VH-VL binders against Metalloproteinase inhibitor 4 (TIMP4). Designs and how they scored, part 11

Target 1, 195 residues: Metalloproteinase inhibitor 4 (TIMP4), of Bos taurus (Bovine) (o97563)
Amino acid sequence: CSCAPAHPQQHVCHSALAIRAKISSEKVVPASTDPADPQKMIRYEIKQIKMFKGFEKVNDIQYIYTPFDSSLCGVKLEANSQKRYLLTGQILSDGKVFVHLCNYIEPWENLSFLQRESLNHHYHLNCGCQITTCYAVPCTISAPNECLWTDWLLERKLYGYQAQHYVCMKHVDGSCSWYQGRLPLRKEFVDIIQP

## First folded at step 4 (VH-VL)

Design a38 (from t11 with heavy chain S31Y L101F H105T, light chain S95Y; framework fv_tixagevimab)
Fold by ESMFold2-Fast, scan of step 4:
Structure a38 (fold): chain C 195 residues (1-195), chain A 123 residues (1-123), chain B 109 residues (1-109)
Amino acid sequence: as target 1 above (195 residues)
Amino acid sequence: QMQLVQSGPEVKKPGTSVKVSCKASGFTFTYSAVQWVRQARGQRLEWIGWIVVGSGNTNYAQKFQERVTITRDMSTSTAYMELSSLRSEDTAVYYCAADYFTGDTYYYGMDVWGQGTMVTVSS
Amino acid sequence: EIVLTQSPGTLSLSPGERATLSCRASQSVSSSYLAWYQQKPGQAPRLLIYGASSRATGIPDRFSGSGSGTDFTLTISRLEPEDFAVYYCQQYDSYPPLTFGQGTKVEIK
């Protein structure tokens, strides 16, 4: 499986839902009610702890679905444990909540303080910003509402320091810039995005 | 898809330096990171360091930091690892490996490896 | 640095049997940054599994990965002759350095 890279903020902005949940059980199920369809999915029964996005589409989420085969980007979640997950995903045409490896899925304990705060206060308000992945230099802003994402240049990680500790925040004039709530610790990172 | 081709075997005396090359074919070199890993006979894989090709930023394992330099030449799509002050314990096969982003997809893990370069340090 | 310890060191099995290989980390590793490689004598390593459980392109479905936190497992459901090799786990969550386990050799009984 392969995925277009997306910042946590983009995942929240582009997903139909974002929730914190515990996984209570799992079951292999058919991908559709069509008996001719041989594809399978894993259905996870969840205990929804909090919803950050999705209130307009769903009220209570009892199940989420992911492809059975890992080569089709199926995600493996730990059932019947105390682990809590941040889950982002889509709502399929038949009403199923669908998650896969290309969505933002993280154990809650792995999220930084700023990411947890941003799920409640920052991400959804700043979906008007464009986050552009920098994978080579030069990498320059092409529009005022653009923030340059440099984890690929500095760490060759999908979610490096910048993804964990910065939010692309929209100003009243419509421009955007990175916000971290504190002085930067990574001088190399700051030098690239804030010359 | 990118392929990596390494330079040929080297035989060096203790105290000298060796420079191994890793030439990438294909358009994705600029968007990749190249890692260097070595393996002595019958031993585990040992990470040396990496370079993010687009920026030139490097990171080295502390064990090698004083003796290793990783560089790249974008005009020839080639990455280099130079190891100085060679000891007999540096005798190993040295590999380069890469991941990359093609603009549309992210490749998880190091799925492209060079064939390896045998470096022998003996008097 | 994160130390990865693999067990067993050697696994002697016959074709058709199931192989289960363990990788234990000295501290928690995000599953997104754990990979498994196969290496045959005289060859470079080959990526099998990334993100703890996702098969790399072209890897047969008899290979599967699982685990989270500090405990990870590679399973080969039914060994084929070409599967007898050394297997390494690797983490890239914490660096420098990136670290590999010491390897598990799967050999013919």
Scores: ipSAE 0.006, ipTM 0.561, lowest interface PAE 9.9, mean pLDDT 83

Design a39 (from t11 with heavy chain Y100I L101F Y106F, light chain S32D; framework fv_tixagevimab)
Fold by ESMFold2-Fast, scan of step 4:
Structure a39 (fold): chain C 195 residues (1-195), chain A 123 residues (1-123), chain B 109 residues (1-109)
Amino acid sequence: as target 1 above (195 residues)
Amino acid sequence: QMQLVQSGPEVKKPGTSVKVSCKASGFTFTSSAVQWVRQARGQRLEWIGWIVVGSGNTNYAQKFQERVTITRDMSTSTAYMELSSLRSEDTAVYYCAADIFTGDHFYYGMDVWGQGTMVTVSS
Amino acid sequence: EIVLTQSPGTLSLSPGERATLSCRASQSVSSDYLAWYQQKPGQAPRLLIYGASSRATGIPDRFSGSGSGTDFTLTISRLEPEDFAVYYCQQYDSSPPLTFGQGTKVEIK
């Protein structure tokens, strides 16, 4: 299993749903009604605490489904615990909620204040912005609605300081830039975009 | 094939410096981060520092911060680790290792390791 | 700095047996940044598992990793003669420094 890197904002923008939930139980189930199909899935029974995205298609989610094998991008979630997860996922044609390793899945306690706020107010409203990952310098914007994502370049982390403490927000004129609770951009961001 | 080739063994006197090279081939050097790790005989692996090749940004463990410098030369696909003010306790095998971004994942792991360079510090 | 404590220090087993190795972190480590390495005498370490549970290229399916937060496990389902080695866990979540555990030696009983 292989996943393209994606910022939390991109995960919310590209997923059909985003929820906060606890995992009550797990069960191995067949992947289809065809008895000849050997593929299995894990079905997690969830306690949905809050929905951030998906209201137009579903309201109450009882189960989520993921492939059984990690090689098929299956995820392992801690069942029968008080642990709360942020889960993003897709809604299949039969109404099942499907979650896999390449979705944004995080223990709720690992999310920063700005990320929690952004799930409620910012991410979904700013899906018109393009987030582009920087792999080397120089790294410059190619369009006004572009925010440069530098966590990998500066910290060698998928979700570093920038992903945790900034959101790419659209301005009135259609341009986008990083927002950090009304604070200016870090010097290193400026140095990259103005080489 | 992906490969890191290190310079040969060094025997140094206390108080001098050593510079070890690590030449990359078979992968995109500019997309990698190169880490330096040492291991004294019979002891655990000890992290020294890393360099993100594309940016040149470095981080060093506090223990080594005043004595170590990690650099890279993109034209030769080579990383370097220089350790100064050598002491007998710096005697160890020094390894370079790279984590490699292939464009489809962002995970950490030192995918490729050099063969190691023995540095002996003795009077 | 995050301290990684591996247990047991030595695991004495016979070929064919299951090996379970533990790595405990002094504070929470994102599973994305937990790796396992194998080292044989006189050789450089070899990456086995990255992201706590993903096998590196060429690593046999008898090796598996699991865990999150502060508790991580490496399992070898059925030991082969070539699996007797020292195993290290490493975290990349908090830098500097990146830290290794002290190692678990898997030896022949």
Scores: ipSAE 0.069, ipTM 0.658, lowest interface PAE 6.3, mean pLDDT 86

Design a40 (from t11 with heavy chain L101W H105T, light chain S54D; framework fv_tixagevimab)
Fold by ESMFold2-Fast, scan of step 4:
Structure a40 (fold): chain C 195 residues (1-195), chain A 123 residues (1-123), chain B 109 residues (1-109)
Amino acid sequence: as target 1 above (195 residues)
Amino acid sequence: QMQLVQSGPEVKKPGTSVKVSCKASGFTFTSSAVQWVRQARGQRLEWIGWIVVGSGNTNYAQKFQERVTITRDMSTSTAYMELSSLRSEDTAVYYCAADYWTGDTYYYGMDVWGQGTMVTVSS
Amino acid sequence: EIVLTQSPGTLSLSPGERATLSCRASQSVSSSYLAWYQQKPGQAPRLLIYGASDRATGIPDRFSGSGSGTDFTLTISRLEPEDFAVYYCQQYDSSPPLTFGQGTKVEIK
């Protein structure tokens, strides 16, 4: 499988749910009720620690589902450990919580301080901002609610320093810009963004 | 045809510098990154560094940091790797490699490789 | 620096057999940044798999990649004569440096 680049904020904004959980067990299950359908899924039993998004659709999540095959973007999670995951995903028509490789999935320990804070306070409030990936210079804003994402340009990686330490935040005048808490923006961001 | 063409073989004395070129054609150079890798006879691939063509930003392996400089020339679609203070253990085939973005997908690996440049360091 | 360890060092097989090659990382690597390359004597490496499981353009269906975290696998379901070569895994999740494994040689039995 292949995944389009998406910032952590876009993942949270576009997902039906975002939770922090431990994985208790795994089980291979049929993908559908049709006996002729050979497709399988993995069902993970989770211990939900915290929900960041999805309150209006689901309350307690006991299971999450992912395709069995990696070619269908199935994700493998470590069961029976103290490892905590940030999981984002969708809710299927039958109520199953579905997670696949192209969702935002990270060991909780790998998340920066600002990412952890943003899951609680910033990402969902700023889904009106547009995050655009920069692939070459010049890279300029085409709309006032746009933040330019430069990890690919500066580091050639999906989740670089900017994804880990910045949030695209909406201002009172409707414009958006990168926010890093009390620290000023890195010089690289200032140099690339045109007024 | 997407292609990277490298300069010809070099024979150098210890203590000198070598500059290898890597010319891109058939794809959008500005949207690519060029990686430099070497391989001594019978040895593993060893990463030297890379340049993000659009910005000019470089990253080097610490082993080479003090001796290597990677540059590019947008007008000629050419990347360069210069290695200074050459030693006998620098004898290897040097490769450039690039990925490219087609606007709808990203390659996470190096899809286009140069043919390699043999650099021999001997007294 | 992330160290990639490949096993086995040499795999002796006959055409038609299945090859399974392992790549283990010293620390977790996002699957999005794990690639596999094939190299034949006197030639530059050829990209086979990127993002741990996606085949590069022109690569036959018999090549497949899988894995996550620290354990990755390249599988060749049915070896053809042209598949006898050295295979390298590479990570570019942590830079600098990007790192390669030491290689697995697939040779004719």
Scores: ipSAE 0.006, ipTM 0.545, lowest interface PAE 10.0, mean pLDDT 84

Design a41 (framework fv_tixagevimab)
Fold by ESMFold2-Fast, scan of step 4:
Structure a41 (fold): chain C 195 residues (1-195), chain A 122 residues (1-122), chain B 109 residues (1-109)
Amino acid sequence: as target 1 above (195 residues)
Amino acid sequence: QMQLVQSGPEVKKPGTSVKVSCKASGFTFTSSAVQWVRQARGQRLEWIGWIVVGSGNTNYAQKFQERVTITRDMSTSTAYMELSSLRSEDTAVYYCAADFLTGDYYYGMDVWGQGTMVTVSS
Amino acid sequence: EIVLTQSPGTLSLSPGERATLSCRASQSVSSSYLAWYQQKPGQAPRLLIYGASSRATGIPDRFSGSGSGTDFTLTISRLEPEDFAVYYCQQYDSSPPLTFGQGTKVEIK
């Protein structure tokens, strides 16, 4: 299973659903009603704590589904624990909530203050911004609504300081730039990514 | 179930400070946010601020920002709210509250302390 | 800051009657970030509803919340003697500060 890199903001913008939940139990279920189909899924029973996205389609989610095998991007979650997860995913045509390894799935305790605040207030309003990953210098903005994501360049991490502490915000003129809550942007990040 | 137990009542003179404690029982203290709210007699609830226990990050209402400090001690599962430069208008019951069950770390207050009466008089 | 205005200030009702409490916000509040609390004299508040419409654990089904945008409602379908209390709404969409309404007192007629 291979996933393209995506910023937490992109995961929320591109998912149909974002929730915080505890996992109550798990059960292996058939992937289809065809008895000849050997494919399996895992069905997790959840305690939905909060929904950040998906209100128009679902409000009370009892189960989420994921492929059985990790090679098919199946995700493994700890059942019957106090662990809270941020889960992003898709809502299938039959109403099932589907999650896999390439979705943004993170223990809630690992999220920064700005990420938690952005789930409530910022990410969904700024989905018009484009986030582009920088792998090498030079890395320059190609459109005014673009924010350059430099975690790999500066830290060799998928989710580094910028992913944890910045949101790409759209201004009234349609341009976008990195925002760090009520704290000012670090000048060195701006100087590195801007021409 | 999580419980919050607050320190006892305080009587203070204007210009002094008060520090109220809020002790959590149970293993989920590290996964919570602790909020502080006050209520003067016959008045509405007024939010003071919060601390995210795991990270130590705090946030305060602007009205209190210059006078309030919220801290926590992980080893004793205790959160603290210290309010300085006390005025007679600070006379109120002070509550700590935590989001252990509802799942909104910053906002939904599903477990409350019993309250601490702080009286400020000259 | 978002100002929450509750109405009426006082409801005088008898057991068995329906209570309808209003909370209006000065700015739009996402329905996910509105809570209701019950407070009895000398006691700490108790969470009733979070996310505008989700009942907290242990809260009887006679309590329900609804609303979106700037208009939110708490309904108690059939008042029991223990329901006579002060009720507060709270928004947690805009922070800091989190803000509470001024309260609605439900008192026995």
Scores: ipSAE 0.000, ipTM 0.432, lowest interface PAE 17.1, mean pLDDT 81

Design a42 (framework fv_tixagevimab)
Fold by ESMFold2-Fast, scan of step 4:
Structure a42 (fold): chain C 195 residues (1-195), chain A 124 residues (1-124), chain B 109 residues (1-109)
Amino acid sequence: as target 1 above (195 residues)
Amino acid sequence: QMQLVQSGPEVKKPGTSVKVSCKASGFTFTSSAVQWVRQARGQRLEWIGWIVVGSGNTNYAQKFQERVTITRDMSTSTAYMELSSLRSEDTAVYYCAADYLSTGDHYYYGMDVWGQGTMVTVSS
Amino acid sequence: EIVLTQSPGTLSLSPGERATLSCRASQSVSSSYLAWYQQKPGQAPRLLIYGASSRATGIPDRFSGSGSGTDFTLTISRLEPEDFAVYYCQQYDSSPPLTFGQGTKVEIK
């Protein structure tokens, strides 16, 4: 299974669905109703806690599906656990929710404060921005709506500091730039200490 | 929490100018953009222009381009909209609005905070 | 400039009924950059929905937004007395200028 690198923002923008859920159970099921088809899938029963994207297609999601084999990009999720997951995925023509290894799937506790906030407020609003991965220097923007993603260049990993702590945000003039999620600490500090 | 407070009502003669102020509090003014919108009685909202506070960059709707100037004073967290060569058709309520949530930084994701509005009446 | 056309111009309903308000754009608008506002007489507009479907802070869950491309909808699932107001859609995908629809008045029957 091979996945193209994608920033968390791109995953949310390019997925049909983004939810926070717990996994209640798992079951191996046939990939189709044809008994001659040997392919299998895993069906996870979920407890949906919150939906961030997908309201137009589905409301309450009871099951998600993933390929059985890792070679087909099947995902293994921890069932009957207190663990909460961020799940992104596709909605198939029959309404089934399909997730696989190349989607953005993370334990909720592993998400930064900016990522949690961005699921609610930033990612969906900034899908007009283009995020371009830098693999070598020089790396320069080719369009004003472009943000350069440097985790591969600087840290040699898929999700480095930039992926965890930056959102590519669109300005009123149509240009885009990285936003680090820096709250006005002065104001927030005053708000906290003021009775 | 986040708040925009505008100056009081104005009554102006045709041909004069009006300058409306919009004072920000409860968020980082330098990381915001301030937009100006007007509404004549019983009419739709009409966008005038914006200023990105940190850079001072402005943009105006073509209709207002030659008559409007939007400025800001970062030390007082105040934005201003000055409209010149006033006509009776300029009679409207003028609103300022911040176009990001309190955690945003120069980015547009809806006019989250609005001023209370300033009535500008142009009459002889 | 993107022109937003709202329909109907006036929607006459009773409390408890469902309201469906439409906003059609002359050009494709990314759903990320469409907002809905509520305005009551003598008051500034109030942000209800941003990014076509995200509710603003403090907005009751009876308000929902949907749509993509050129067709967007605001739905109020069960009208309360305080919901009778004028509603405006706005695009912020293409600027300048930002543009608003003409408004839909939801009035009591």
Scores: ipSAE 0.000, ipTM 0.445, lowest interface PAE 17.3, mean pLDDT 81

Design a43 (framework fv_tixagevimab)
Fold by ESMFold2-Fast, scan of step 4:
Structure a43 (fold): chain C 195 residues (1-195), chain A 121 residues (1-121), chain B 109 residues (1-109)
Amino acid sequence: as target 1 above (195 residues)
Amino acid sequence: QMQLVQSGPEVKKPGTSVKVSCKASGFTFTSSAVQWVRQARGQRLEWIGWIVVGSGNTNYAQKFQERVTITRDMSTSTAYMELSSLRSEDTAVYYCAADLTGDYYYGMDVWGQGTMVTVSS
Amino acid sequence: EIVLTQSPGTLSLSPGERATLSCRASQSVSSSYLAWYQQKPGQAPRLLIYGASSRATGIPDRFSGSGSGTDFTLTISRLEPEDFAVYYCQQYDSSPPLTFGQGTKVEIK
């Protein structure tokens, strides 16, 4: 399975939904109602804790679907545990909520303070910004609304310090630049207000 | 510590100009917007304009457009507000304030201490 | 321009009491772009609440903001001696100009 690189902000901006959820159960199901189709999917029953994006389309999501095979970008989620996930995904033509490996899917505990804050307050307001991955030097902006994403250049990883601790924010003049966020007050308090 | 430090008080004659400085420290100046606000004695806060530091783009309230110029010097992390054709009604405390995101989302996070401008003959 | 009207003009209370301050806009303001500031005599304003309901860094839990559309509220759940000050609401949804309310003075009885 091969995924185009995308910043967490781009995942939220380009997905139909973004939620925090626990996985209650899993079930292998047919990929279609056609009895001749041998392909399978995994259906996860979720307990939706918080919705960050998708309010205009859905209010409460009971199931999400992913391909059975990892070669088809199927994602494996830990069911019947206390583990919370950030899930981004799409809504298929038949109404199913679909998630796969190329979506932004992270254990909630792995998200930085800024990422948690940005899910609530920053990402959706700044979808007008263009985030461009830098693979080599020179790397320069081609438009004022562009933020250059350098985790690949500097750390040789998809989600480095910049992805974890910066958001690309649009200024009122239409230009964009990286913003690092604010100091959290207390960790316990942050976990209460930034689900 | 995030801080804005303004220049000292000014006493000016009508018809002259005043230039107030606002030096930033303790935060990334280039990603911020600097707002200018004034307050006459016993009156409300009145917004004058802002500058997006990275681009140098400015926006002014219509009331001040013909008389105000806001600039910045990125090398010294300093913003400036120059108000020309001063009138007695311009007597006020002038504040700079930084919007750390440059898009107003967080409001005016960090404020300068204020500069008293007195316009009298 | 959006006109913000605060009420009451003056609120006389004792330490330990609850303060509720109102800010009404002449037209709809996105909650994302409404802030509250505290100002003490001779001092610069201090940001309390941004985005209508988010507390700024270092602001005590007793301060809370709420509201949407044209009606916004700042609540101080239990007044401390240092909370007696003038409070301003500000909209930054419509620019230029950004506009402030006329202020509510919270004073000791």
Scores: ipSAE 0.000, ipTM 0.466, lowest interface PAE 15.1, mean pLDDT 83

